Miniprotein binders against q9bqp7. Designs and how they scored, part 200

Target 1, 240 residues: q9bqp7
Amino acid sequence: VPQNWFPIFNPERSDKPNASDPSVPLKIPLQRNVIPSVTRVLQQTMTKQQVFLLERWKQRMILELGEDGFKEYTSNVFLQGKRFHEALESILSPQETLKERDENLLKSGYIESVQHILKDVSGVRALESAVQHETLNYIGLLDCVAEYQGKLCVIDWKTSEKPKPFIQSTFDNPLQVVAYMGAMNHDTNYSFQVQCGLIVVAYKDGSPAHPHFMDAELCSQYWTKWLLRLEEYTEKKKNQ

## First folded at step 16 (miniprotein)

Design gE7
Fold by ESMFold2-Fast, scan of step 16:
Structure gE7 (fold): chain B 240 residues (1-240), chain A 88 residues (1-88)
Amino acid sequence: as target 1 above (240 residues)
Amino acid sequence: SPERLEEIIRKLEEAVKLFEEGKILEALYILFDVLLELEELIEETGDPELDEILLEVWEALELIYEGRPEEAIRILEEAIRRLEELIE
């Protein structure tokens, strides 16, 4: 149990829409500050095993592709991930008009992969939006907050290449989602409550994306683990 | 080696500049060079502080993969600061 426990859900908030809710999705810009990000906390508190697996993956890829080939491979992964997130933001924004170039990006295998998920997504409330937990002192930039099958969720879009998947921080995706959720629920820039999470893993070959739905109980369980990671990060920072 | 650390700092500063200019691929190539150089120094020295800085550069790389260059820049600026502290 974490020493400095704090609740993930805010009892003063509702997940139901009301007349004061914005009609367009929120997009709060990320502010400069010294407060650690969710991704920094998670990566600085990786287990020795996670670090060894990441290093082994890197060494294997370099041996297979060479240094230049590895750089090319990872650059391509970045571009596809960036384009995927940009396409999703465009698709989910009700007031955005797609240009011809954007339409070409929508033909990617990753977008094909998520089509069956997107038809169940509605009521978008935030896209590419910054969150901050003022009390626990961390920040993040979440992908999406929307209803999935009628449940308001923090939605995180992930890309995976088969047969060469990245292992970087994939073990911590549920922690990332609940960290964003807890921050949003206590961030004064937002007025609603999120109690569910969704991790969507999209595939390059267009095979159906795999949704990992997290109900309120599961989110609460991962929230405790996130608080332990945040505690570990804080202790490590004191010892530096 | 202070001179090796100074070279890594120079490369990180160049990567930050390139990210700010929107030249993301060129900045990524520099980050990969930095990761390789940090790995070599860690193998030579066994310095645990360099291990932590390597992880920060990896975090920045992952943030770039996620389309978050602004957060990546912040982490790289912190890595630069830490490397400067290691130099007398």
Scores: ipSAE 0.000, ipTM 0.201, lowest interface PAE 13.3, mean pLDDT 79

Design gE8
Fold by ESMFold2-Fast, scan of step 16:
Structure gE8 (fold): chain B 240 residues (1-240), chain A 88 residues (1-88)
Amino acid sequence: as target 1 above (240 residues)
Amino acid sequence: SPERLEEIIRKLEEAVKLFEEGKILEALYILFDVLLELEELIEETGDPELEEILMEVYEALWLIEEGRPEEAIRILEEAIRRLEELIE
């Protein structure tokens, strides 16, 4: 139980579409700020195990690939992730012209991987959009807010490579999603409420992506854990 | 020590500029050099503030890998600010 609890859901908001909602998905730009991001909070409150694994991964990769090989590998992963997010934003945007413009972007293994998930996604409300929790003082940039199988979700798109994946904290992915959700639910730039999350892990070889759905109860459980990480971050900063 | 911190700041500023210009590969090469220099300074000084700055640079790297350069740029600018405070 965190000392400074705050609710994830806003009782004054609904997940149903209303007349004040814009007809096109929101894309609020992220402003440069001293307020910490969700990712910064999570990175600076990593467990000793997470820190150890990150260091070990880096050293092993450099040893195996050499310094230049490591740079090439990480650059390729970055470019693939960037293209994947750009393709998803294009696909989910309401304009047909954007989908037609880049055939090569739309043919990646990652896009093939998510096809069965995308058929269940509709009612897109936000894409690559900034959120801020004014009361708890954190910010973030979320991937997508849309209906998945009829449920309004914060959707986070992840890529996975095998056999040499980057070290990503699977435990932190749910925390990231609920942090964005709580911020959006209390951000004046948005008028709706999100109560569900979805983490989609896409695969380079086109194997079917794994959807990890989070209902309202599960989101509430992870929200408590996020508040504890935020509290730890605040205490750590105060003691510097 | 102050001269090396100033060099790291200049490299981070160059990396930010290159990311903003879409020269991603060149920016990443500079960012990896910064990571190596920060690790060397941490071994020499044991400064916990440098350890936090190193983690911010790693966070930026992960955001770049996720295709989120705007948020990565913001984190890199925060790292620059913190390094400037250490020179004071």
Scores: ipSAE 0.006, ipTM 0.178, lowest interface PAE 11.6, mean pLDDT 79

Design gF1
Fold by ESMFold2-Fast, scan of step 16:
Structure gF1 (fold): chain B 240 residues (1-240), chain A 88 residues (1-88)
Amino acid sequence: as target 1 above (240 residues)
Amino acid sequence: SPERLEEIIRKLEEAVKLFEEGKIEEAKKILLLVLYELFDLILETGDPELLEILYRVLEALELIEEGRPEEAIRILEEAIRRLEELIE
């Protein structure tokens, strides 16, 4: 049980749209400072098992690709992920007009992979938007907040290359989602409540993406685990 | 989740059989599918027991690459038992 428990949901907020909601999705810029990000907290508090798994995965990949090949592989994975997120932001933003550059981004296998998910996505509230938990003192940059099959979700887009997945940080995806959710629900820049999460794993070959839906109860369970990771981070910081 | 755990167990049993038959590349292909399915479950659940099982499957793959299939098979059999315990 975390020592500094705080609720994930804000009882003063609703997931229903209201007249004060902007007609365009919010995109609050991330202000970088000493406040830790969700990704930094998770990277600095990995379990021994997660560390061992990543080390073995890295050794395996280096054995297959060589040192330079592994570096090129990881660089390409991050670049492809960045382009995938840019394409999704363009697709989901009502103010974007397709340009030749944007059209080329939309032709990727990852975008083909996610098409059946996108047809169930509507009511976009935020895209590539910063969140800050003012009480717990952490920040994050979330991918998307929108309705998935009628439920308002924090949506996290992931890319995967079957048969060669990139493993770094993926085990903590549910914690990342609920951390963003809890921050947004208590961030004064936002007026609505999110109670659900969605992790979408898109595939490079265009095979159908896997949606991992998280209801309110599951989000509450992961929230407790996130609070424990945040507590571990804070304790480690005090001892340095 | 129970149906997905049963599918993973089935694939692990198939991989063990293939290793015993000396069909190393086919067995490795099945183990990679197991890794991906365990990966998906870990993303959904955050279950540390699934992460531990994933770690064991990776150890088995390394033993296979080192030419130690008997030790790898024992680890995979342990993983099957642990997954069966999660169903009940």
Scores: ipSAE 0.015, ipTM 0.183, lowest interface PAE 7.8, mean pLDDT 80

Design gF2
Fold by ESMFold2-Fast, scan of step 16:
Structure gF2 (fold): chain B 240 residues (1-240), chain A 88 residues (1-88)
Amino acid sequence: as target 1 above (240 residues)
Amino acid sequence: SPERLEEIIRKLEEAVKLFEEGKIEEAKKILLLVLYELFDLILETGDPELWEILYRVLEALELIEEGRPEEAIRILEEAIRRLEELIE
């Protein structure tokens, strides 16, 4: 599927704020449907190299931790990720009062890790919000839409342990971001345009988070790759 | 480890040379060794810069499978430059 048939950016939209925009960040709930999610499409269309690397990683982790240790590790990674996202949503929500914020939620190495990134984040427009591409027929749940250093971005928060990163969550991160971006830009529930992406990798030990900024050109390049993955998913579904 | 990064650079340079000579299958084998070594190093260090390099090598392999070796070579040369910057 050529990118010019399904562009990532909507020329009828602007990234500039206007008076009709909600004063609070949007939070549209994700509803389960037969419509595929971004994460499902990516999981079902992994390359042979990605599959091999993932299997190699699993075997090495199991060798180091044991089967029970590996299960505990993965459960802890998911739990810490969930808590990190909850803390960020709380921090970035303008309506939350000081009494409503959980002090324990704000006391983590991951939150310490992202402090310098958060200083450059403002103008939050969406948090933990569902997006749907009306014509390409896929859905997703994005973490955050906000201005980073003055540019409106889809922001994806990731957690990582040094030296033991969770490999499954690192493949295809740029494709996730642009898939959410393209969906939001063509979703009738939203009125603004996003042209940039940001992947923020936070560390458990509190060392400074690593920001991966994606400008409009890079987003367009990854959008083409996302369209190929979506096409592959659709073809595999027909053959089942 | 600077020694391991230097080994990866050497292998990438050899792969580029083999692609330029049209020895596609030999070059692909070397790129697979680079992928394994980068992956092992990422598991040990958690260095986010190495993830970007890994993605670039994966992209180069995909371009080779599509019959686009000139574009793959440019990507591998960029990966080499990034690795050299990590050895300062």
Scores: ipSAE 0.015, ipTM 0.409, lowest interface PAE 6.6, mean pLDDT 81

Design gF3
Fold by ESMFold2-Fast, scan of step 16:
Structure gF3 (fold): chain B 240 residues (1-240), chain A 88 residues (1-88)
Amino acid sequence: as target 1 above (240 residues)
Amino acid sequence: SPERLEEIIRKLEEAVKLFEEGKIEEAKKILLLVLYELFDLILETGDPELFEILLRVYEALELIEEGRPEEAIRILEEAIRRLEELIE
């Protein structure tokens, strides 16, 4: 069996804080260019099963809501997700920025949903920050890097509406997390090692969010699957 | 929701038995009903574990189409165990 030529973890890095590390979370802006994003790679390499499910979901929603209703529904889901991420970035930013936060963003049902998770989050190192894998040549924008229950994690915040979740947002979540992790671990803008992931699914009605923790072994398993998706993307682009 | 999960488990167990008996077309019809019911539950609950289970059941259906029922049965047994964990 072939060895993994591109490991997810960087043997030259430590997860321990360094005295020279910045005291405020990093926020490197994402610059669009020809280099593919994690989201683009995943979208263009969907399996036949994923494409089938997405098409079935769309047809069923359109039958129920109409085309205009479906468009309004998807726009509302997108806007709610954006506002949730903005609220989390505000909450997790240094105390000095708390005076500028929008109180209305903090009263969302989604924010209530994640309160018990946030109690276990500390040591925030990056928020809404760009990552690039130097050798594999892909980019991404991760939500958060912080300690969850004492372990440094790439944390991905997801919103879900019961009873009708936005199906497109449920695809490939673990692959997205490990892609960001591998990129950050090999990005010169960052000096630390991340070995764990956390996917947090928050609910609109304020019911308790579901945390999906990914240890180092699980991250390594999903990293192998991400590398296959990235290879498939590269092959498709060569043939077109 | 627990009653619906139990019904899905029962249908998956029936499909496995039919595949073991070589009744491929009857078992496939039951798997399609399972796929539709799982899809409905995903729309109703937003549970990402149900989505992963649906993908596995769909993969099993594709393996059946490829003439690989032993591998499909193994995947269906995994799906049954994962659904049982959601009830307990």
Scores: ipSAE 0.016, ipTM 0.288, lowest interface PAE 6.6, mean pLDDT 80

Design gF4
Fold by ESMFold2-Fast, scan of step 16:
Structure gF4 (fold): chain B 240 residues (1-240), chain A 88 residues (1-88)
Amino acid sequence: as target 1 above (240 residues)
Amino acid sequence: SPERLEEIIRKLEEAVKLFEEGKIEEAKKILLLVLYELFDLILETGDPELYEILWRVEEALELIEEGRPEEAIRILEEAIRRLEELIE
């Protein structure tokens, strides 16, 4: 699909804050429907290389931990990730009731890892919020939209355990970010424009998180790849 | 480990030369080996900067499949520059 038919940026929108914008971050609930999610599209259209690397990782982990140990490990990784996202939503929310958990939340190594990134985050506009691309017909649940070092970004928080990082969907992180960005820019529930992305990888041991910033040009390049993945998903769905 | 990063750089340089010579299938095999080595290194070290290299190599493979070898070569050259920075 040509990029000029479905652009990532919306020319009718500005990235500048409007005085009428809500003082609290938006949190639009994800509705159950038949429209595919970003994560579903990416999972169903993994490249042969991604599938091979994922299977290699699984085999290696099973050999080391056993089948039961591997299931326990993956369950714990997902639970830790969920708790990390819940902690970040609480920390970044301006609401008084959510801040009462700060003492407990800051005990996590992942939260310690991300502290220096959080110092550069301000102007939070959306947290754990649903996005839908009305024309391309896909949905997602983004982590955060905020200014990072003065630039409005879709921010995606990732966790990694050293030396054995959980690698599921890791290769598609830039595609996930731009898919959310394109959806938000064309979703009537939102009035602003996002042109930048940020992937933050936090560490269990508390070592400093690494930010991977994506400028507008890089986002446009990955948007083209996302459109190809979405088209592939639609064709596969048509043949089911 | 600087030695393993240097080995990856050498393989990426070899792949670039093979693409420039039109030896697409041989170059793809080298890139697949690079993906395996990056994956093993990521599991061993947890170094997040290696994820960017992994994504760039995968992007180059996709560009090759699309018949865009000149763009693939540029992405691989960017990956090489980034790896050289990591050795320092």
Scores: ipSAE 0.015, ipTM 0.389, lowest interface PAE 7.1, mean pLDDT 81

Design gG1
Fold by OpenDDE base, second read of step 17:
Structure gG1 (fold): chain B 240 residues (1-240), chain A 82 residues (1-82)
Amino acid sequence: as target 1 above (240 residues)
Amino acid sequence: SPEERIKKLEEEAKRLYEEAKKLLEEGKTLLAIYKLFDALLKLKEAIEIARKTGDPELIKRIEELIEKIWELLLRLYKELEE
């Protein structure tokens, strides 16, 4: 049980997004400060087993591809992911934002993969927007806040070359999502609350993406785990 | 000395980070990820040594570098997982 319990949901905020104006999605810039990011917290609190598995994977990949091949592979993966996120931001942004849709960005297997998910996405409230939890003292940059199948979600887009049909196969991604939810729900820059999360795993070959929906209950469960990770991080910092 | 070792590890990590960025520009994401992981391993060692020295500025500097690399790694992983 976390020593410093804090709720993921804010009782002072209404669950109903005010049906007000199709307002331009929020894009709050991330302020670089001394506050740890969600990503940093998760990375610094990885278990020895997780670290080992990642290193083992790395070694295997190097063995298979060589060092230069592995470097190229990782660079390509990053670039593909970046392009995918840029393409999604372009797709989900209101048409009035004159950024010439680079049609080339839309021609990817990953974009093809998520088409069936995008059909169920509406009411985009935020894109690439910073969140800060003032009380718990962490920050993050969320990909998207939108309605998925009529439920307002923090959506996290992921790319994979391998099928990830189970949420458990997404490692700490559920923790990242709930961390963003909890921060957003208590960030004064946002007037609304989210109760659900969505992890979308897009595939390079264009095969249908796997949506991992997180209801309020599942989010609450992962929130507890997130708080424990945050406490561990905080304790490690105090002992530093 | 512990300080010299930390400095060496930090320099190596920074080099690896820059190499990773270059690899990313070249579209070599997996190679970049590998370089970043190597950087993190070096920084993990550095931070452990730094904690023993008790120098808060040094600890902070290494932690910031770790965060920077991890942020990039997670972004890359997010992109790879995507």
Scores: ipSAE 0.015, ipTM 0.278, lowest interface PAE 7.4, mean pLDDT 85
Fold by ESMFold2-Fast, scan of step 16:
Structure gG1 (fold): chain B 240 residues (1-240), chain A 82 residues (1-82)
Amino acid sequence: as target 1 above (240 residues)
Amino acid sequence: SPEERIKKLEEEAKRLYEEAKKLLEEGKTLLAIYKLFDALLKLKEAIEIARKTGDPELIKRIEELIEKIWELLLRLYKELEE
């Protein structure tokens, strides 16, 4: 799929806010259907090298923790990530406060890790919101759309226990972000244009999170790679 | 039958392993790695079927083949990483 036929940015949309934009962050629910999700496309089109590295990591962890220990570890990592996302949604939403839910979320090392990033985040437009690319027929659930240092970004929050990060989340993170961006830019439920991405890696020990900013040019480069992954997924499905 | 399916998967995996070894002799390390990974995918399917049969000798045989291929992959991966 040539990039010039399926651009990431919608020429009919402005990158400036207008009066029709909602004053409260959007939270469109994800509908279950046969249309593939971004995460499914990426998981089903992993390269042999990506699968090999993931399998090597799994075997090393099983050797260290045992089969049941590995299962508990991965379950705990998932739960920690979910709680981190819930805490960020509460912090960034004007309609909710953490004091109304669980004060323990504020004491997380992950939340401490992102404090310096959060001070530069404003103008939240969407939180935990579904996106669909109407032409390319894929869906996703993005974490956040907000201004980071004055630029409107799709923001993806990641957690990392520095000694044992998930390999697959590192390699495909930029593709995930641009896939959400392209979908949002062509989704009739949204009226604005997003041209930048931000991947924020938060650390369990409270060490300062690493922001990985993606400008419009970098997003366009990763968009081309995402289109290749999407075509690979579509071709695979025809042959199954 | 399950035994027939397992035999076919093992034969294909062994063929892929021999192709990988030939590629290594030609200095084509990356292509060899992909062939070895294809062999592991065949054996992954075989071991899942074997576990459902409950034949411990069959399971052990496939596990040993997986381990041999995996050990070679790890050595080759370390060479490419460097």
Scores: ipSAE 0.000, ipTM 0.152, lowest interface PAE 13.4, mean pLDDT 79

Design gG2
Fold by ESMFold2-Fast, scan of step 16:
Structure gG2 (fold): chain B 240 residues (1-240), chain A 82 residues (1-82)
Amino acid sequence: as target 1 above (240 residues)
Amino acid sequence: SPEERIKKLEEEAKRLYEEAKKLLEEGKTLLAIYKLFDALLKLKEAIEIARKTGDPELIKRIEELIEKIFELLLRLYKELEE
């Protein structure tokens, strides 16, 4: 149990549509500051097992590809992920937002992979938008907030070259989703309540993406684990 | 009114669908795909409003339009597959 517990959901908020809700998805820019990001907290509090597995994977890849080959591979994986997120933001944004549309982004097997998920996504409330938890002092940049099969979700888009059919294989992704959710629910820039999460794993070969839905109970369970990671991060900073 | 908003969104979606068909005739498949996604966004907003009205015929009509556009999108993506 975390020593400094704080609720993930805000009892003052509703997940139901309001007449005052914006017709255009929110896109609040991430501002530079000393407050730690969700990704920084998770990176700095990896378990010894996670660190060991990551190092083994790196050594394996370097042995197979060489140092320069590994750098090129890693760079290409990063660029493909970035392009996938850009394509999804373009697809889900209204044309009136004046966003550039790169036709080449649509040629990705990753975009083909998510088509069956996208048909169930509607009511987009936020895209590539900054969140801040003022009380717990962390920030993040979430991918998307929209309804999936009628339920308002924080949606996180992931790319993978290998199948990830089980949520446990997504490492810290559930923690990332609930961290964004808790921040958004207590961020004054937003007025609604999000209680569900969705991790979508898209595949390079166009195979159907795997959706990992997280209901309110599951989100609450991962929220407790996120609070423990945040506590660990804070303690490490005090000892420096 | 909600009914007037739904009708406007449906008209906008049909316009975008016709624009997409013209682009397909010109061989501009990627631009057509973007127009079809724009049409789907309009219809998804329309269906959300329609569900609040509780009119099952209206909901079904919009769902059928969404399904037709989605089927076309899937066909176009298969054509782009290398």
Scores: ipSAE 0.000, ipTM 0.229, lowest interface PAE 17.2, mean pLDDT 80

Design gG3
Fold by OpenDDE base, second read of step 17:
Structure gG3 (fold): chain B 240 residues (1-240), chain A 82 residues (1-82)
Amino acid sequence: as target 1 above (240 residues)
Amino acid sequence: SPEERIKKLEEEAKRLYEEAKKLLEEGKTLLAIYKLFDALLKLKEAIEIARKTGDPELIKRIEELIEKILELLWRLYKELEE
């Protein structure tokens, strides 16, 4: 049980997004400060086993591809991910704000993969927007806040070359999503609340993406785990 | 000296980090990841040495670098999902 419990949901905020006019999605810039990011917290609190598995994977990949090949592979994956996020931001942004859609960005297997998910996405409230939890003292940059199948969600887009049909296979991604939810729900820059999360795993070959929907209950469960990770991080920093 | 070794490792790690960033800009994500992992290995050695020295500022500095690299790696890894 976390020593410093804090709710994921804000009782002072209404669950109903005010039907305010399709306003331009919020894009709050990330302020670089001494506050740890969600990603930093998660990385610094990885288990020895997780670290070992990552290193083992790395060693295997280096063995298979060579050092230069592995470097190239990693760079290509990052670039593909970046381009995918840029393409999604372009797709989800209002047409009026769309700079000339680089049609080339839309011609990817990942974009093809998520088409069936995008059909169920509407009411985009935020894109690439910073969140800060003032009380718990962490920050993050969320990919998207939108309605998925009529439910307002923090949506996190992921790229994968391998099928991830189960949310458990997404490692700390659920923790990241709930961390963003909890921060947004208590960030004064946002007037609305989210109760659901969505992890979308897009595939390079264009096969249908896997949506991992997180209802309020599941979010609450992962929130507890997030708080524990945050406490561990905080304790490590005090002992440093 | 331990301090000299730490400094060398830190400098190498920083160089690798910058190279990784450049590679990422070039779309060479896997190469970037490799460099980042190499940077982490150097910093792991550095932090182990630093902990033995007991210098809290040095420890903190190296840890911050580790965190920075890990954050980038994590983002990249999420994109590389096995």
Scores: ipSAE 0.014, ipTM 0.264, lowest interface PAE 7.7, mean pLDDT 85
Fold by ESMFold2-Fast, scan of step 16:
Structure gG3 (fold): chain B 240 residues (1-240), chain A 82 residues (1-82)
Amino acid sequence: as target 1 above (240 residues)
Amino acid sequence: SPEERIKKLEEEAKRLYEEAKKLLEEGKTLLAIYKLFDALLKLKEAIEIARKTGDPELIKRIEELIEKILELLWRLYKELEE
C-alpha cells in the first residue's frame, strides 16, 4: 500500500465533455525542469526481473548483430516509433491535409496495422501533450486522449517488429498510462476527466494491432502500483 | 514468522501465475505478462526474506519458481516479437 494515497480521479471534474469544446486537440509543450518524468521514474525503479530481462535481451542481440549492428537496430526501432507517432498525430489532427495523411499511410506497415483501431477512435482532445501532477510532482508527455468505442481514454501507441522485434518498456505501459491519466485529471491546463486507458500494439508487417483496454477499476489498480513506484523513486533520490 | 510470510508470498505468486495462464488462454498476452511481473515482485520479496534465514533449500525453491516464470516471460516476449 502507498504511504501517501492520492486519488487518480478528480472529484471536482466531470467525465462528461462540454459540447462547446474546441475541435482542435490540445498540444501543451513539455517544459523541462527538475520535476521527474513518468519515464524517468519507471526507468529508475525497474524491478530486478525487468532489469534481468532487458540485459538478457541486450546480450542476445549484441551476440547476433554485433555492437554496431545493435546500435543501428535500436536506432532504427526508435526512428520507426517516432515516425509512427508523427503519422498518427497527423492522421488524428484536423489541421493536416488528406494528401499528407495518405503519404504517411503508404510509408508504414504500423499504420496499416492500426486501421481497424482508428475506426473506433473519435473526439480527440489532446495529442502529444504535456501533463503535470502538481501535488505528486511528476510530469509526462502523453500520446493521445480520445474516445475509443465511446469511452474517453488515454491512448498509448506502441510498435512491435516481426519476425524478431523488441519492446523495452512494454511491462510498464499500464503504469505509464495511469500516471498520465492521474496527472491530466489534476492538471489545471485541462478541464475534463479521463477514467479509461488504451494500449495499442501495432505490428511492422501490418498484422492487426492488439488493443489492451483498461477500464476505471483496472486503472485504479495500476494507479496504486504507480504510486508505489513514485515512492521508490523519491526514496532513491533522497539517498543520492 | 519469516517462514509464514514466505509461504504467503509464494501462494500469492502462484495465484498470479494461474491468473496469467488464464489470460493467456483468452489471448490477453500483455495482461498475462503484467500478472507474471506481479508474481515476480512477490517472489523477490520472498527470496530476500529467505536469504536472511540462510536456508539453502528454501532459497533454491524460490529461485526455481522465479526461473520458471522468467522462462515463460521470455517465451511470451519472443511471441510478441515474432
Scores: ipSAE 0.000, ipTM 0.133, lowest interface PAE 13.4, mean pLDDT 78

